# VHH binders against Triacylglycerol lipase 1 (LIP1): the designs that were tried, part 36

Target 1, 373 residues: Triacylglycerol lipase 1 (LIP1), of Arabidopsis thaliana (Mouse-ear cress) (q71dj5)
Amino acid sequence: SHLLHGSPVNSLCADLIHPANYSCTEHSIQTKDGYILALQRVASLGPRLQSGPPVLLQHGLFMAGDVWFLNSPKESLGFILADHGFDVWVGNVRGTRYSYGHVTLSDTDKEFWDWSWQDLAMYDLAEMIQYLYSISNSKIFLVGHSQGTIMSFAALTQPHVAEMVEAAALLCPISYLDHVTAPLVERMVFMHLDQMVVALGLHQINFRSDMLVKLVDSLCEGHMDCTDFLTSITGTNCCFNASKIEYYLDYEPHPSSVKNIRHLFQMIRKGTFAQYDYGYFKNLRTYGLSKPPEFILSHIPASLPMWMGYGGTDGLADVTDVEHTLAELPSSPELLYLEDYGHIDFVLGSSAKEDVYKHMIQFFRAKVKSSSW
Short names: E, the ipSAE of ESMFold2; O, the ipSAE of OpenDDE; V2, 0.75 times the mean of E and O plus 0.25 times the DockQ between their complexes.

## First folded at step 21 (VHH; framework vhh_etentamig_d1)

Design W2 (from U6 with P103Q; at its last look DockQ between E and O 0.75; V2 from the best seeds 0.00; counts 0 for: pae O 2.2 > 2)
Fold by OpenDDE, look of step 21:
Structure W2 (fold): chain B 373 residues (1-373), chain A 120 residues (1-120)
Amino acid sequence: as target 1 above (373 residues)
Amino acid sequence: EVQLLESGGGLVQPGGSLRLSCAASGFTFSDYYMSWVRQAPGKGPEWVSGIDDSGDYTYYADSVKGRFTISRDNSKNTLYLQMNSLRAEDTAVYYCAKEGYTQWGEFDHRGQGTLVTVSS
């Protein structure tokens, strides 16, 4: 059984869901590589008893499942989906404050952080999908944001994963990053921040670390305007309530691994959607190839319905890269393009309900199969 | 007792329009997702369109998208389907269907249907 019982140190249910007067249950699964992940099952409290299909929410980089619930119930996708009767499941990938568990390792062990987004895709997401599928006995709807979409694309290239997914909605879809425009991200890549953090002996990227904050600040000094940190790292956002930043900072950001950042930087530098590049010799040892294997987007079943929301001011999911993704997909995703939307707007925008989520829900609902007539 | 009564069907030429109505009774209409389903002669039932309880969300099959419009008036317990640009392949008996209370995609009741014939 993948179901593990235990009380997490941090509880998304207690933090955000219960206070908002929603039902929430904590679940845990163990990945094949030994990580213990927290999932939350969220439901609306009310007279409505209709049960919709399971939907898994997969957060992006430096975030966790909390991001889906940081705004009001009328503005947050997690609550909105629950109110519409979806069986809402929230994933939290390894390394987040909700998923610090491992069968043998602790978060202070460097080995605990020896993973990248490919591991998140092949273990965390894939096994969360499997878990939901096993519980519901139905295909699941998948929602991903940012890195969550990277994970989704990678995972869905696996037939055994794709067959468990009814439809996927991808917010700020990323499989390519070589046209990233976020100034601070470009600076970080240019300055080889990944090498710097390695030189400092860091294994995790934690923005609550003074050392890392200082390092990032040093990249800004005299080189670029980082006064608006959010804009510098994600691009401009149109509909983000800046007055809530302090509140958001109580929950975000969450840690990631140095290896994951290095992998993302590889994507940026090489313009590839591939497994982690260990270098020539280690690639030969690891993969039997001098170059890491690519994730082949065309391996995603053409029959899998996909919906994508993306924005014109997204500094991470650049339109050029999105178009590259679309060109390689064998399907024709339903597209929502919002010219003025940025990377964070899709998950924390105050108007995202009307501009984004309504369309997503309509997409999902249309994919629900009739079971009786 | 749940009752659904469809009306508005008839003979229409290709390119023509029809508006179907469904009068609902015997349940709290405003609490349920409603759908139109059609069945052509010799074919199985085909879901056409759906609308949530509030009417805020509408859904369409690809075959009718852009041509059909589903709506509801909860104050009148009535479901509507505006059908424009009708085609021969739209010929079918159209049923008003009530979604089940426990599971999405399940219809626990439907009407007797109204026949729509599109023919030159």
Scores: ipSAE 0.250, ipTM 0.666, lowest interface PAE 2.2, mean pLDDT 92
Fold by ESMFold2, look of step 21:
Structure W2 (fold): chain B 373 residues (1-373), chain A 120 residues (1-120)
Amino acid sequence: as target 1 above (373 residues)
Amino acid sequence: EVQLLESGGGLVQPGGSLRLSCAASGFTFSDYYMSWVRQAPGKGPEWVSGIDDSGDYTYYADSVKGRFTISRDNSKNTLYLQMNSLRAEDTAVYYCAKEGYTQWGEFDHRGQGTLVTVSS
């Protein structure tokens, strides 16, 4: 699990971005709770260099910043944004192979994994945005996918974070999960596999471990169709190049914490968008309340421009839950609905440049102030 | 020298249509993003619409989205703005604007403008 620790040849810049002939520098920040997070800064080397605003790319669950660069430069959002002159920044949340450090803890300590997506929102994402804002002295454009959108919604309810963001583009937006349709996810929630993983003494989820492979195989014994594992956990994906799956597996998936998975399972079971539920007594000790505080979407400023892309076959960001989110937002986001797109198509789809990213870039360009008069 | 010459302005009734043109010279037109900017009487400039160098990407201010269409013809060095469903609030001098080659969102040249008046 520690193969990529600290090696220069294991950096995102060296593995994916420099070979594609793009500028890339490695950066790090330290969160207030001690985690060391990697960021990459990507720009085009072409002669038509434009000095555009910073854009932060925030990946989803079990992913990292590599996902934005796994396809060719004409297909991958990270490269496409750089080619349009954006100052592209790539975030990697704690626990991913790019962000495995802490000032006092190691990844073998249970305390290293004592976090959920709420900590990713309130520490990782908020502090990455602050860092970019401080460097650029300008507001940030934000892109999130999947868990990156949960993090974005939660962080943007905080006025000091929202004031640093010019516009947000959210791919497969999630704040509610009570209509998840991915069959293996439904089965794992029904069987309380989050509880079983805790009973086994695990604090991180790493799909490369033999124990977790055996658990997934057990779920598939005659209860559901698992011949396409990706479809079982995300729903149908129409439009990525399936012949590249073995290549993608050289980079993905990345680890996450057991507590994060438990928090997501709470959201699925309870239909909530709230902080972690520790149970009655620990909630009182932790929050001063018997129930965890909710994140209130209407606290996101109505003036913050938002764009959302979502798909009809997405088994995680279900259309019903997206509509629930839209009903609670104070703004009217610009929407792109693609009936045949699934969860992964938005980041790895071979036609996503024309189907998705063109519209996102047009949205962002319209929000850039032109002040030459 | 960079020259931008707007035309096609005039008086039109509310709900009517106009088509603006901008003839460009003195630079390689196909290398640059272009915009339309307007200035209403007694008000500051307002960005209206922009288009990338190839014409594939178009952008619009919220006030005109769905009513105006920007386009370009790189073989004729010409920028266009089709203005439909015009309102009194669209009354302004409309300027063709050139973005700088290396400076995103900053205009380095504009024309003398063409007046659009929307009045019943």
Scores: ipSAE 0.617, ipTM 0.870, lowest interface PAE 1.8, mean pLDDT 89
ESMFold2 (binder alone), look of step 21: mean pLDDT 82; pTM 0.839

Design W3 (from U6 with G105S; at its last look DockQ between E and O 0.35; V2 from the best seeds 0.00; counts 0 for: pae O 3.4 > 2)
Fold by OpenDDE, look of step 21:
Structure W3 (fold): chain B 373 residues (1-373), chain A 120 residues (1-120)
Amino acid sequence: as target 1 above (373 residues)
Amino acid sequence: EVQLLESGGGLVQPGGSLRLSCAASGFTFSDYYMSWVRQAPGKGPEWVSGIDDSGDYTYYADSVKGRFTISRDNSKNTLYLQMNSLRAEDTAVYYCAKEGYTPWSEFDHRGQGTLVTVSS
C-alpha cells in the first residue's frame, strides 16, 4: 500500500483548509525513490447531489499545495473546485514544508536534495496520479501551474500515466524556457547562480535562508531594479493583491533543490525540454548518450484533452515558448490567453475566478458531459 | 415546487426549423445549468445540449452540432433550443432538464416534454 499514516509536521488542512470551513483530510504516499509526499483531500461542507471526479492540483516552483488556498474561498482555485463538487486533491512535491519525509534520508542530507523536476514528474506527480486513480477508480483531472506544468508535460509523455488522466488544465504552461524575460531570472542565469550556490555548499534553494537572500540581493545591487522582487522574478502581474504579500509570505516560498534550479537553467540556456544534463561523460554513463534524452511532447496522446491558460506579461512562460510547446503537441489544446495576466495572476489573482477558473471549470464540465452520454 | 414547461414542438419537414422554449419556475433559474434531453421512440434518452448559468458557455452533442443552438433568458426564466436543418433522426420528445448542483449530477427535474416530429 502506498498509503502511509502519520501526522505531518506541517498540515495544510490545519493551516488553511479547516479555518476556511472546508473538509480536509491528510494523506501520504511513498515514492519509488523513497520520498514521503503529503496530499490533501479537500471538499466543501454541506449536502451534495453527487461527488465529482478527482482533480489533482500540482503547484509550481518554490510553492506548495498551500498556494491554491491562500485567497478567500471565492478566489482560490482549491476552494472553488471543491464548491463545484470536484474531488479535490492537492499535491505537495518533495522538499516542500509539507513533504519533508523520506524512508532513509533527512532534509539535512545532501542526497535528499539530489533531484530535479524530472524526478518530480516521474516519481512525485506520476505516483500521485496513480494513487488518486487507484482510490477513485476513475481518470483524474490534472491541474498544473508553472513547474507543475513542466512536470505534467513530462509525466504525460509516459503512456501509463497519460491513460489515467481524463484531462489536463495547465496554467502558465512551460516546456521551454529559452525565451524567459523575467529580469532577475535572466540575471541569475547570466551570473551562474547555480554555480554560486554549489560553491557555497548548498543543496537546497530556500529563500528563508539568510545566505541565499544575501546572494540574490548581491545580484541586484547596481545591476538591476529588484525593488519589486515579485515582478523581477515572474514578470508583471495585473491582478495580484499586493496588500496580501505579507500574508502570502507566511506560507510562500517553499524550498527546492539546487539540482532542480540547475536543470531549469539548462532549459533556459539550451532551449530544450530534456532530462538533466550531467555533462558529456556522465551522460554517457547515465543515459548511454552524450546528450540527455529529450521529453517528446508528441508522445502525449493526441486524444488527451488539454486546456491552457497563459498571459502576455508572464516573464517565465513567455508566449514564444508557449507557442513552441503548442507546435510540438499532437493535440490542439483549448487556449485562454489573457494579455494583461502574469505568472502569479493565474494562481493568486483576485479576479482569477472569473477570468481563468470559470473557463477551466467549463472545460472540465464539457469533458464530463461528453463522457456521460 | 420546481416546474419546467416545454413548448414549441410539432411536425416539420426535413430541413425545417423549430424553436423550443422551456418556462422555468420554482427555483432560481439563473443559478443553474440547464440542458435539453431528447428521447426517440424505442430509444433511451439522449443528451442534446447544455448551457451554463450565465449563458456564456454552451455544449452540444455531436449529433446536433452546427444545427442546434441553445440559449437562455434569465430575466424571463426561459430556456430555448433553436433547431435548424432538422433530420428524421431528430424525431423525439424533447425535455427541458434542470441540472443538479454539480456539472455531473443527475438531472433533478425535467418537464413533460414536447414532441418534435421530422417527417416528409
Scores: ipSAE 0.038, ipTM 0.474, lowest interface PAE 3.4, mean pLDDT 91
Fold by ESMFold2, look of step 21:
Structure W3 (fold): chain B 373 residues (1-373), chain A 120 residues (1-120)
Amino acid sequence: as target 1 above (373 residues)
Amino acid sequence: EVQLLESGGGLVQPGGSLRLSCAASGFTFSDYYMSWVRQAPGKGPEWVSGIDDSGDYTYYADSVKGRFTISRDNSKNTLYLQMNSLRAEDTAVYYCAKEGYTPWSEFDHRGQGTLVTVSS
């Protein structure tokens, strides 16, 4: 059996990648604000010499780099990219069980958790991209899922980051959360759960903690159907193997900060894509403005190729919000719309290789071939 | 030893269709990625489309995406390019090109080419 609370995990290379007979090395970087982030570099051990471009895999909220390797090598994007000869790099943002270190803080300090997806974009993702760019001497390919796409959109508005990226593939793309339909998320936002967890003295969201489990249970006792918790958080998922959920729970979910959840709730309530709102006076002190600065999607270079996969039953990356994002982008991304796919199907779907990843790989390879001529 | 022989070129009106073939010999065709490249008179070569060893993965330059379809028949050692909705700018000599053994290698062979002329 499994227990969500406090379960130990070895390194990602040792737990999931070496046992599948793939090459994997563990790496770390230190962000400018002191966080120690784990990265993995994954390659196939097949007979062909790996010579493909670097690809950075950026996971979403409550996930980590393990998500890219939880299914078999023929189903998991991380393994599939390695089999196609990509130089696969796996990012793990601060606060996950792979990236729990800091130069001066421990994960029990409240200050360790004083960040939101904005910091994940501007520090974690931007500095991972810089690291890969510097060691490869070439632009990198970026893959994001869910919050990883929020981070990608925000980071790519920064010219110095965008110039290091050859192309981006975004699964369940999010910059706006104005039309979230996931039932438990709607309830938690309406009931101001983010304020309640602060009142309880919590600075991290860890589903393995006893207090958070009890809080979520009390919300479900309000006669909302939460027996399928995943559906209540993400919307309907058609296509992953539900019999493997106990196995997935050996690895996920991973922690995130309360401040990050509050920032996401600001996006839902206000319909904005902006930096964290500290309130009038602290915004002035922090930003020099009474309201937080917005991230401007049209600042992403029109020349940056983008590919997007999104689903019709996704309760988080709603199709209406995806269309809003598309209207503001300066380029025309290549689109894959799958009416029956939900939020989790894009990373754990048993048929996602054919339905999703094949199209992403075709996009990336075309960009490499075009840039070589 | 490696031989690539293109055929199927010709004169066609704008909006028309044409199917190119490339007969391959002298190597194990099914082990290699293949591409079509083209060269208009007085211009440099341009990559058009590629296909993996089994034919499952296909990819296209932006200029031809949605109009051209690459395919292969490994039992006949033949590469194809179905060209639809042809435009004047598609006028070029089309070459069948063999990639090296690794998926990201450069081309190591091309054929003699077949001329496609799109003109009213």
Scores: ipSAE 0.673, ipTM 0.892, lowest interface PAE 1.5, mean pLDDT 90
ESMFold2 (binder alone), look of step 21: mean pLDDT 83; pTM 0.846

Design W4 (from U6 with S35N; at its last look DockQ between E and O 0.76; V2 from the best seeds 0.57)
Fold by OpenDDE, look of step 21:
Structure W4 (fold): chain B 373 residues (1-373), chain A 120 residues (1-120)
Amino acid sequence: as target 1 above (373 residues)
Amino acid sequence: EVQLLESGGGLVQPGGSLRLSCAASGFTFSDYYMNWVRQAPGKGPEWVSGIDDSGDYTYYADSVKGRFTISRDNSKNTLYLQMNSLRAEDTAVYYCAKEGYTPWGEFDHRGQGTLVTVSS
């Protein structure tokens, strides 16, 4: 059984869901590589039974499942989906404050952080999907944001994963990053922040670490305007309530691994959607190839319905890269393009309900109903 | 007793328009998701469109998207389907279908239907 019983140190249910007067249960699964992941099952309280299809929410980089619940119930996708009767499941990838568990390792072990987004895709997401599928005995809806979409694209190239997914909604879809425009991200890549953190002996990226904060600040000094940190790292956001930043900072950001950042930087530098590049010799040892294998987007079944929301001011999911993704997909995703939307607007925007989530839900429900007849 | 009564069907030429109505009674109309389904001669039933209890969310089959508009007036206990740019393949009996109290449940009631014939 993949279901593990135990009380996590931190509880998303207790932190955000119960206080909002929603039902929430904590679940845990063990990945094949030994990580213990926290999932939450969220439902509306009320007279109406909620037995809709399962939907898995997969957060992005430096976030966790809490991001889906940080706004009011009328503004947060997690609550909105619950109110529409979906069986809402929230994933938390390894390394987040909700998923610090491992069967043999601790978060202080460097080996605990020896993973990248490919591991998140092939283990965390894939096994969360499997878990939901096994419980519900139905295909699941998948929602991803940012890195969550990287994971989704990678995972869905696997036939055994794709067959368990009814439809996917991807917010700020990323499979390519070589046209990233976020100034601080470009600076970090240019200055080889990944090498710096390795030289400092860091294995995790934790913005609550004074050392890392100082390092990032040093990249800004005299070189670029980092006064608006969010804009510098994600691009401009139109509909983000800046007055809530302090509140958001109580929960975000979450840690990631140095290796994951290096992998993302490889994507940026090389313009590839591939497994981790260990270099020539280690690639030969690991993959039997001098270059890491690519994830082939065309391996995603053309029959899998996909919906994508993306914005014109997104400094991470650049329109050029999104178009590259679309060109390689064998399907024709339903597209929502919002010219003024940035990277964070899709998950924390105050108007995201009307501008984004309504369309997503319409997409999902149409797929369910069409399959029923 | 739950009753659903469809009206507005008829003969129309290709490219024409029709507006269907469904009068609901015997239940709290505003608490339920409502749908239109159709069945063409010799074919199985096909879901056409759905609307949530408040009317804020509407759903359409790909075959009718952009041409049909579902709406509701909860004060009048009435469901509507505006059908524009009608095609021959839209010919069917159209039914008003009520979902259960659980939004994702099966249709628990359906009307007698109204015939829509699209023909030159």
Scores: ipSAE 0.384, ipTM 0.746, lowest interface PAE 1.5, mean pLDDT 92
Fold by ESMFold2, look of step 21:
Structure W4 (fold): chain B 373 residues (1-373), chain A 120 residues (1-120)
Amino acid sequence: as target 1 above (373 residues)
Amino acid sequence: EVQLLESGGGLVQPGGSLRLSCAASGFTFSDYYMNWVRQAPGKGPEWVSGIDDSGDYTYYADSVKGRFTISRDNSKNTLYLQMNSLRAEDTAVYYCAKEGYTPWGEFDHRGQGTLVTVSS
């Protein structure tokens, strides 16, 4: 909880964006279930540039909006989009350091953490999209990374949400997770770490916790090499600058709920893309069904342009699972496959501007031009 | 006086290739995004391709992506469109178009056009 009650020095605008000489304002929204979410609005200060179409950046698991700005302006997607004239909006899901409030609950209450990524999709992301749509009175561009992509897939199956989105660009897309190859993740799922954490009375996953660190260490000892922790949980990253890790740790990681981790582990074990599985009887009470309802990718409108970037060494968004997702989508996304790229390279890679972001921006501009003249 | 002069159109067989050129004058060419637009007989105008001021970023309509290549030579004030694998539906008058001050806005000038006919 101590990270989630940020000091005045922990404002994203003040910490990362104003020092880089970009325009930034802080905004907040209240979700229908009472969470207070922070958004940042970022634009370039260029002589002939002005705000173009809105783009929403949706971070992944254990990240927040800071991830889009941790490298230099020439390397960070958030700054690069602003330089191309986008009206950049940064989303921060509940439980992160920037979005730690609730109208009645404290982050020390167990009920504050009673959510999973499906709630992030149906409340946080959907309501951020609605907010942007209402302010701009135009459809928005959506960018997601990792968990931000499963949130996007789930939210876009809802026609009301999809109608507010002009195009989506998904980095390291996930919906199915039954081919995860990151070795520590496989070990944690095999050992039922999610149940162990519940038995210890924990409701949030915070890597600042000594108990959690020791528990993870015990899973490694005598079984596998966890010396490179990041590689153990994401797979190999070719282009991530490891010398900056201490700097990144001033901002990342951010907490998530235990229920969210349990939901992701269900998906890994069962090979599903579905709502949370409460077990037979509670599923009946919650859903009217003995099994949780599936999200149906083919319900995403075929008319919605999609672009996807994914990597050959990504141990979380495995190529096999990406191919499964592609087979179920109603239209063929534009694809960028980078054989040597890993999970983190897509957001923090030093060459990602040329390798990834250039292609994404070209896709976005083409979709605006094709729809507008 | 902004002037855009297209050339390189003509009659070509399906599957063939053409290269269009657009000579620009009367403005600082290297400061502006440039585009190609086409208008087929009896149809409304259709955006084809665009390129940023330095030539680093290129954009394509789905109907032409993978077949057409936009480029520019800022030292010659010239915009190009290489058209490969031409199809009957590519038959149109092709226009060179200049974006205005706001790069997310409408075009402020276009040329007279050059006719491309794919015989099929």
Scores: ipSAE 0.641, ipTM 0.880, lowest interface PAE 1.6, mean pLDDT 90
ESMFold2 (binder alone), look of step 21: mean pLDDT 84; pTM 0.859

